# VHH binders against Probable acid ceramidase (asah-2): the designs that were tried, part 33

Target 1, 379 residues: Probable acid ceramidase (asah-2), of Caenorhabditis elegans (q09551)
Amino acid sequence: RKVDNPDFQPNCLVGGPDIYDPAQSEKVLWFDVNLDLPPRQRFQQIAKAYKKEIHAVFDVLNYFLTIIPGVNAWELIGNMTASALDKGMIMNPYRDEVLGIAEVLDVPLGNLVFLNLFYEMSRFCTSIVAQTEDNKDLYHARNLDFGQLFVWDIAAQSWGLTEALKKVSVNINFFKNGKLLFKGSTLAGHVGVLTAMKPHKFSLSMNAKVQPDIINVAKWYMGAYENTDLQFVMYFDRWLFENCDDFQCAREKIAGVKLLTGAYFILGGANPGEGSVLVRNTTSVQFERKLFDGANDWFLLQTNYDPDKDPLFIDNRRDPGNACMNKLTRANVGMKGIFTVLSSKPNLNKTTVHTVIMSVTKGYFETFIQKCPNPCWAF
Short names: E, the ipSAE of ESMFold2; O, the ipSAE of OpenDDE; V2, 0.75 times the mean of E and O plus 0.25 times the DockQ between their complexes.

## First folded at step 16 (VHH; framework vhh_ozoralizumab_d1)

Design i0 (from h4 with Y31H; at its last look DockQ between E and O 0.54; V2 from the best seeds 0.00; counts 0 for: pae O 9.5 > 2)
Fold by OpenDDE, look of step 16:
Structure i0 (fold): chain B 379 residues (1-379), chain A 126 residues (1-126)
Amino acid sequence: as target 1 above (379 residues)
Amino acid sequence: EVQLVESGGGLVQPGGSLRLSCAASGFTFSHYSMYWVRQAPGKGLEWVSEIDSEGSYTKYPDSVKGRFTISRDNAKNTLYLQMNSLRPEDTAVYYCARDHGEYMPFGTWEEYFQHRGQGTLVTVSS
């Protein structure tokens, strides 16, 4: 990429003051989800706890959609989604899980499912996987950037949707057979995971592609996948942690699964060198980047663009991110170091909802609600 | 062990009706969504009906919507399928199937419905 955002210069905070405060991660609450319960009951406690906040998300979306004259777009979207559901476009247990949430919230199932699908269309994320200097530990981190184009608040200098999403950010301990199975970060009302880790096994984050891949989603709405078991990647991510116990298993499943939309899968393992970015289209792996392979070194950084292509000139988070990691150096890979990098502009921007930092080998999992003070990139 | 036993199949004329039953055992019936699926000769497994664990939500493909009705009695561990206005194209082996606990997205119906019975044959012919 040859041109950066003309409004602001990148600012790597490495070498600056210590901005990492683990106590801040405590602001994001932890909930337990028991996978042995009936699906309709699994997420109801979270829905109850965040009922108002979830409704606020709906309000923001509805407000945005009301700007279209003569059409109740919110209702239309709900009805369309409901119609798709009636045709079997979503399978259990996820449908029943969402239905349980919808009952608590007293909202149409279609609208809630639509909200769940937002993650599939999310953009502008940054994921990092990095190996420590002594090769003993691996750190995996991600910024969730979402909310662009939805109600800019002039007074707050922020996206309304982004701010609403910050308030519904939650961590989940998933239990099965009375034992902790894995940890994840998600949004209240969502039954999938955005970022997840099975301690001492593997970790995962998924980035959306910048390219418009909404045709398949449209086909989904039109019932094109009737009598199929096609689902969304967000459900696959959760499934992966329920069914895999190591890096290789996860990698194989990611490589072989059919997808509704292409995506970038950032995968971390428990052993040295087990860091990978799988670039997926809907049917196959287009490209895979591995730690210490070829031109790759001790870390991989992935945003929303193919590795062999330049990002949009107004959305270069990749080059500054890489530069910031290089400034950090391998010697400083850790919770603090990675947090600093992901708190640096433009990887930190006005759409950044939260930062998650994981260590499979250490068993660390911390989520931080983010804020980008001015001057800051809008996206 | 999950056991599902279908009954009620048979020969019926076009426009006729049948009611299928499925007796479930070996698991907590009321905790799982249940399904009817069918397989016509020479064709793959087709989903034809779904009901949630509580019996409050049902859905159907367009091929059977308005003609078939799925229901359940959790006290009796029994699943039902009322089939009305039957057509020759409805001829198939019908299976009662349970929700897969370890679903693999973007897989196959055969994989998802691994917990299914032996099936009951429904033949619609004049």
Scores: ipSAE 0.008, ipTM 0.257, lowest interface PAE 9.5, mean pLDDT 89
Fold by ESMFold2, look of step 16:
Structure i0 (fold): chain B 379 residues (1-379), chain A 126 residues (1-126)
Amino acid sequence: as target 1 above (379 residues)
Amino acid sequence: EVQLVESGGGLVQPGGSLRLSCAASGFTFSHYSMYWVRQAPGKGLEWVSEIDSEGSYTKYPDSVKGRFTISRDNAKNTLYLQMNSLRPEDTAVYYCARDHGEYMPFGTWEEYFQHRGQGTLVTVSS
């Protein structure tokens, strides 16, 4: 049957009907993770609750990576990761947390660790920090776009990995010393956070670079670093929320950490003007963009490209996103306005798993499972 | 306060064997991963084995794999290291170390293994 060839031009939904309806989104459950428990136990309740859905993610990865006869690349990657672990390249508490999940899932440890690393390096995203006109609130939001394997699910008219990841989207309240420490959004089976907020203090999202530092990843697999101080962003992010209580503390630590691969850190705070994008290579800050810094005004928008580089012509989410934020105006910054921008194409696309919207000042944290109605970009 | 007391070190000929023990107190032993680490003369700390809190998952670097076996007895709060086929390069002070319990983004191996005992000397010489 003939299928119409849809128009894929940008489409900003600002000024149209109100599409902000939290009751219509697929429910994303909240779990409590108690950091006072031994690491092996911390994530087991989530792993039990999502065992079937996590296995479905593994099934998609297995299928994609084994479609070439005679090569079981998923098994090979798992064995390579297990070899790296045998070299002592990963420290606790991360190893014990992943061990606890692996026990519940009954999966090879190496494949589970690889999945955790894969989540860190494969985040194609739009993140926004925006200041309200009255300077009383700052909103921080992001689309998580995830589906680089490109195994198309004909029934869903979407990417198979993306659809599986929607079903493992979870929210976590992290507790320490009997008290709520911070909130995060993540994928079940992952021990890091993708998007997080310490209410009334600061918020963080991280976007991957299009070009990861593949040489550093290879060195990690080979055990080439003695006394390595290379950090997984997933653990560093959690450390920030355990050890910082304001925007300035978080900013200073992000600037100084040595990373396995570069990333974009989008940081929001509780005080007016506290919004920053830190562009990191593995050792230092390459660029920093701040709210109200002369070059930027009331919002910052970051995708997966350095600010001084043009995006690929087939993946320009930057310019349409900026245009849609400008159409929204500062006066309309809020949950509904930001959701509308992030639901506008191409920032909403077929790889988009969810949208998270946070207000640090108000302590609000909402996660929306996304569906991009046809016609829609494949990525 | 964490207390770890190593024992079982001594002088041994190349190819010989030793069994190290570590008595633990001051923390809930069964809740933590445990390590053996060593420090050769003039060198930094080197990780040589790891065992999870239940004793079901163990790890070794290639330098000792197949020769060393870590084990634990949670009922007796005791960690063990069986060392076989010893080589002169295994000469070191061996420490029993508890998992730090906290991620250390700005630390070294020495700082990560701060919760360790006084050590027991193993000397392998012909």
Scores: ipSAE 0.013, ipTM 0.473, lowest interface PAE 7.9, mean pLDDT 83
ESMFold2 (binder alone), look of step 16: mean pLDDT 80; pTM 0.808

Design i1 (from i0 with E50W; at its last look DockQ between E and O 0.64; V2 from the best seeds 0.00; counts 0 for: pae O 14.7 > 2)
Fold by OpenDDE, look of step 16:
Structure i1 (fold): chain B 379 residues (1-379), chain A 126 residues (1-126)
Amino acid sequence: as target 1 above (379 residues)
Amino acid sequence: EVQLVESGGGLVQPGGSLRLSCAASGFTFSHYSMYWVRQAPGKGLEWVSWIDSEGSYTKYPDSVKGRFTISRDNAKNTLYLQMNSLRPEDTAVYYCARDHGEYMPFGTWEEYFQHRGQGTLVTVSS
């Protein structure tokens, strides 16, 4: 039985009032990261600017983890992570970059690395790639859903972590050799990218699987991957944009890389039909969905479930999302149309931190901090 | 071209000490983290020490922790490895290696440490 949230019905906003306001994207600030600087210095500006807000994120996490009296779980996790780092589990320059941030924040390196790792494991998202009717443009968008299970605020009817993460959402222009290399959206304190685009080249978003490979994470903490070719996964996306210049390159690298955990890679290119979802386990591509291939048509929508499996009945964002896209129709694919779909419930929910909409072909990149007013899905 | 030249290796008795040096050129030394890595006969490449670009933090695997100390002088473009309490199992060719800079995630350590010197042999034997 396909069941949506029993408390609320999906509400597609397509055909309703215009809710797209490009000016709202200005609320998310842009920073420049110079990749020619020493690694420790690259992200320090961002860390300084968001020091208070990042600490607020730590506070929420610490509060949540303080579930056993007399046990400082936050400290323990930090120490465990630090131990893993001592075994060389994260390679440079990312280690030094994170170290630089930690120094600015005056927090233990282990805790900050844990936060970064957490971002990789807990990204529940809706990602969409869609081709315009004239086949000239591709749009790539995602909702970042994050914060579930972390401090529900009854009074505010929101997740404390989600709200904290909204305040640390940032956009980054990455520069190398004095030239813009690519753009990305991330969370302050993170040295990777959550959503990124190389203008006129390719775009990427990554969704987590509902069932994370917890065993692999445990092995990572135990140092099982010391001196192996398995590395921390969170920086791979950034590496792609530093080392690939087209859709095909990115796709090949995604297909071949060893991963700590499986994930969904949503990839958009600059040419017509270059839209794919690569379903990855830790060693191989399980599925690849392509635009205009087989049963697929002008768009692909991916949440946190395998394409061949039904989503959890309390977390069905897939079917309503697909229905809403179909209601939009190919003729209305654009910034406004995609924003409307991703602002529709349940794709918009209480865990939605922000919406990012990109167009590789147009060079558009906009991030919107989201809010889901009641009635709204908790997650 | 990245150049790394190791020195200081030799024969030492168990319990002895050695200090290795590495002269770096062809890149901005102070911008990169550095490693000492080693390869024992019949074994793969393994890292034995790490130091960040500014020399503020160091890390060691359990196998050498408490015995090895990595340091750097950025003004001299030189990396050092003080090895104390040496054991027969420490016998290996030791390499000074630069952080890749453009490393490929999930690649091999050999690939990551492509910028390394010719190595210096350390033999620990009675």
Scores: ipSAE 0.000, ipTM 0.219, lowest interface PAE 14.7, mean pLDDT 89
Fold by ESMFold2, look of step 16:
Structure i1 (fold): chain B 379 residues (1-379), chain A 126 residues (1-126)
Amino acid sequence: as target 1 above (379 residues)
Amino acid sequence: EVQLVESGGGLVQPGGSLRLSCAASGFTFSHYSMYWVRQAPGKGLEWVSWIDSEGSYTKYPDSVKGRFTISRDNAKNTLYLQMNSLRPEDTAVYYCARDHGEYMPFGTWEEYFQHRGQGTLVTVSS
């Protein structure tokens, strides 16, 4: 049975003071990325604009990883990643895009590639897809909880990482053939997308599993995956927006791809009832939860646990999040309502970098840098 | 239309050397990574070298590492493969192949290397 954490009680803000104020939101800049450019050039404007902030992320990671006695782990992992790259482990165009960033930043390529992989493996999130009462709009939102550095016992250092990651939060308009193709939210220095939408077509967010498929990652480092048959999730996510034009296409491709690691895919579409959470292992869909499927109704909420597993006692964002969505009610689904739920503790916590709220049907995309006032759960 | 024309193949004795060339046209050569790919009789395509679009990075499988050297001249739209210390198992048709240019999560090696020339035969035999 489910039991609340007695030291850090949930706090649903629905029904309280209005905290939704987009005019006072910290500005997250928009950049245009032209996919018609040579891959090496595509992200260089962003890298130049955030060079100092990206280096600050590296400094925090270096500090945390080298605190282990007798080991300079940041240098070691960078050298190991550089060796893996010599075996063709990351396919183009993403390899060349990362090379272009590395040139601007003047950093070791191996450490930058590791940063991109780290973003893949460490995402703890709350994602929501919700249908409005009149069936006219679908909202898709997520909190990015990111800054944990592998173990709870060193949480003070991961807090520093969260603050650094807020400063590299960016929005991107992706252009191809002279036209807007899709919108995404990501972290500067990364070539994937964390949260994305093709306006009026579909939206996607991806949540990591609590335990990654570390054997597959180790095989990658040893060169076992020269074949392009296995994919990192974030690269596949971006491919979806380049190659699908509707919810059903995206759903089918998510179901059929072979992945290096498992993940939760939260998918929203433009038509009523088009909301799904696909739980993937490396080869197949383990579970699918859908809007209005008998077990679920007008919203889906996904954290980092399979539907047949209880959350870890220390990390139960699922039950408070679901309770807060039910308190909101379907009638109040919208930018304000969803923002209020995602600003409620513990879905808002000290590792939360930002909240993204999207409307697939209207084509709206908003990113909010979050702060979690004390008392606030560390994760 | 992508056009790749290989040359420089022939018959060599074991331990010998060959230099292959590839003339590229119909696309912006400097925008793409390039491969040399081979196909031995009765076998599928196998990559044997890779070079990035600027020529700054190269990769080789263990079977040819230290013996083969890929290079490119972007001003001349030309790709090269220097093959040294040749062995009978290097006998194959060698193709100049453009990187697909797009991420292919569902593709095969044959589909990935669809932009290749007609090939040049290299035979290593006594």
Scores: ipSAE 0.087, ipTM 0.531, lowest interface PAE 5.6, mean pLDDT 83
ESMFold2 (binder alone), look of step 16: mean pLDDT 80; pTM 0.817

Design i2 (from i0 with E50Y; at its last look DockQ between E and O 0.01; V2 from the best seeds 0.00; counts 0 for: pae O 11.2 > 2, placed apart)
Fold by OpenDDE, look of step 16:
Structure i2 (fold): chain B 379 residues (1-379), chain A 126 residues (1-126)
Amino acid sequence: as target 1 above (379 residues)
Amino acid sequence: EVQLVESGGGLVQPGGSLRLSCAASGFTFSHYSMYWVRQAPGKGLEWVSYIDSEGSYTKYPDSVKGRFTISRDNAKNTLYLQMNSLRPEDTAVYYCARDHGEYMPFGTWEEYFQHRGQGTLVTVSS
């Protein structure tokens, strides 16, 4: 975090007004993606529907990258990314899926892929997995925080990128063989998933590390990972749901996958106690936190810092979040309760794009576009 | 300095209606969620309405749901509370309260709504 807001203290909304309104989740549209279609066609409907909004995201990024007068940084980045693609740095079907989107948007493939890469490095999140008191249900939720790297709009009291991303937030039903395979939340223009759930099977959210693996990204551009099974974490997330049908499978695959960047994988299952946070570097699991294991109890909260390390003093969303969950208590774990916690500051901040709440056991999946009214943390 | 000035309170009969107003100054009104809260004699402070900064989202406790309506005019820096079907138990001092930015760790409602006006008395009696 670049901006500290010492004037504001954490504000847990638990015990306050009921702010949960499932009707608000209806503002985020659902689309169907048929995985049986050719890859280039799978996401074109979404791209068409959000063409203007996706372009707006590009505009914001381009504006941000316009640092040197006379240099089209956006074009350069696009070209560099295109070169990397030619070296096989993105695996199919994801490459072709992105290509299909790029064609609809009428943008260079490299620029769109860069956007996807950008998502790999810039996601700040709060994820929660919690078991109900009766051990019958598990709730999994996340805030997606995005935009902290951009210029603050003083007049709007918001981040331009955050606002743009709110407009491209979508839900997807993924179909295979004519049947619903899993549900996910993502950003239009992206072919991976940010948060996903296979009903009655498992759920997943992924948080970025506060320190992105910039060196690995550079190596990616240089073609260092040619002919490897390296994946973007968000692509892997989708892959996981296509190839796993339970918590254990997902866990194992998460443990073994090669990644461009390290990440925190928050995993929820259908059975009691099946909740974990896997801390991943690019090659292995560094450590894992499990529900009801050791010092852990009925919930796990993960932000963008290693669990065994203190967060930056200017970006402590973990402690307030934990405190708020404790205030909620296990008895109040549910859609309303979790929404309230994730709507509490600083877990809710000006970079918060949306909140997703899901329950594997209940089959619930709701996405809420968020807004943080003042007083609010910048990020 | 945050200033909130409530008006519109008074004596009404059961079943009657009142409209409260709150004039806000000293802060950017449109950036903050707002509340109406009340305190009955001998009781603690309780919230009775919530509205987000844009006026697009409102919430009410069950005690007043269907009877009270919160609204705001950001251009006029004014918050409103329409109270219908008033009951004796609605008798209280009503406060306009701004969203709180300093709440640690998890205090009382009085602490939560530290930015509130002087209040306006609403008395519901036959």
Scores: ipSAE 0.000, ipTM 0.271, lowest interface PAE 11.2, mean pLDDT 89
Fold by ESMFold2, look of step 16:
Structure i2 (fold): chain B 379 residues (1-379), chain A 126 residues (1-126)
Amino acid sequence: as target 1 above (379 residues)
Amino acid sequence: EVQLVESGGGLVQPGGSLRLSCAASGFTFSHYSMYWVRQAPGKGLEWVSYIDSEGSYTKYPDSVKGRFTISRDNAKNTLYLQMNSLRPEDTAVYYCARDHGEYMPFGTWEEYFQHRGQGTLVTVSS
């Protein structure tokens, strides 16, 4: 049942030439977001700076949807989302934050909210938490993969959406009361966080399930969850960094929150052995995998499939990723080693937007725009 | 300290109208979105209107849409609710509430609307 993708075989780069060179990566800009500002103003600097690039993302999505004959599906989706938002399905401050972005971009609010929700449903990823041999640090890293559902760009030999998303990759320092509260990576136009760290406290990345709770999303659009405590994962993640100060707090809150859709929460902490993958359905924890728990050792690797399920034949990033981490060994856990694993195919593929590597204990947070030279998996 | 003072409540016949006012002080009124919320006897808080900080975007639940109109005057630090076509089920204490400013995934409506006034009673009765 485990069948490799017949077009391209896995290629682990561990043991080969040193490819780790941060100076050669495209620069991902840092912006400060002041949470003491009125919500409508918080993200307007970023929206202004990336206005053209965010419009390019909209253009790609609009083009994809126009290949459906006779239907302006982009406008229809926008109107449906605006109606759902009017029912109070997204709590402030996030509604007002997105309003502020939409004003700067001069785009319909519903289409921008849909883009924010789309990012929740489409986070295909490889996330890794790994403990160093000396127990002094653990590294938390992730590849963000988008584009598996979109149109191939013949000239670029890549996905049009993926290439557009590289250009909106941004890092944020979140400030409150004049102090740095936490750091995150995201896509310009998005008010949640995709990958985040509270320095010296904890780190989080979140992977989508390949089978999202689409019926719950449809019910949300129809107003079935008006005045409920259901949460979008992207907004809950941001709340965690605003309200928790350590690994144990974050773990407890992730276990207790009621979600619109399930997800994989990859959580790292400041103390040795503080690494977990919490597999959530909408109401509870299905599974938890921990560093050094008898079944797992010095690293955890999570893609988009439950631990008790095999990956789809055409998307097995789990087995090659695990093999490449084992080839790396615990002794070589570090920025260079982890970057090398995440730059190995198929964990690096044509849908890969960026790699984020974090160390909670060192306060290190770096985002690398990725490039997958041919021969390379399309997804 | 945030202070919100509601006024304009009273007894009105079904189909009638009332206009509520809310005087705000102790915070920069023009920087916050505002709500009207109500509480019927023995029931929890229910929001009935929302207005953003600039007054350009308003929102209503289906139960009052088309009958209630929220507005604000930022120069006077005042929030308003025009209630038309009132029904007996609109009977409640009406509160002016400031947006909490933070996302509250585990909180109650009471906690979310903690910055509210003492309320003004609206009774709709024949």
Scores: ipSAE 0.014, ipTM 0.533, lowest interface PAE 7.3, mean pLDDT 84
ESMFold2 (binder alone), look of step 16: mean pLDDT 80; pTM 0.815

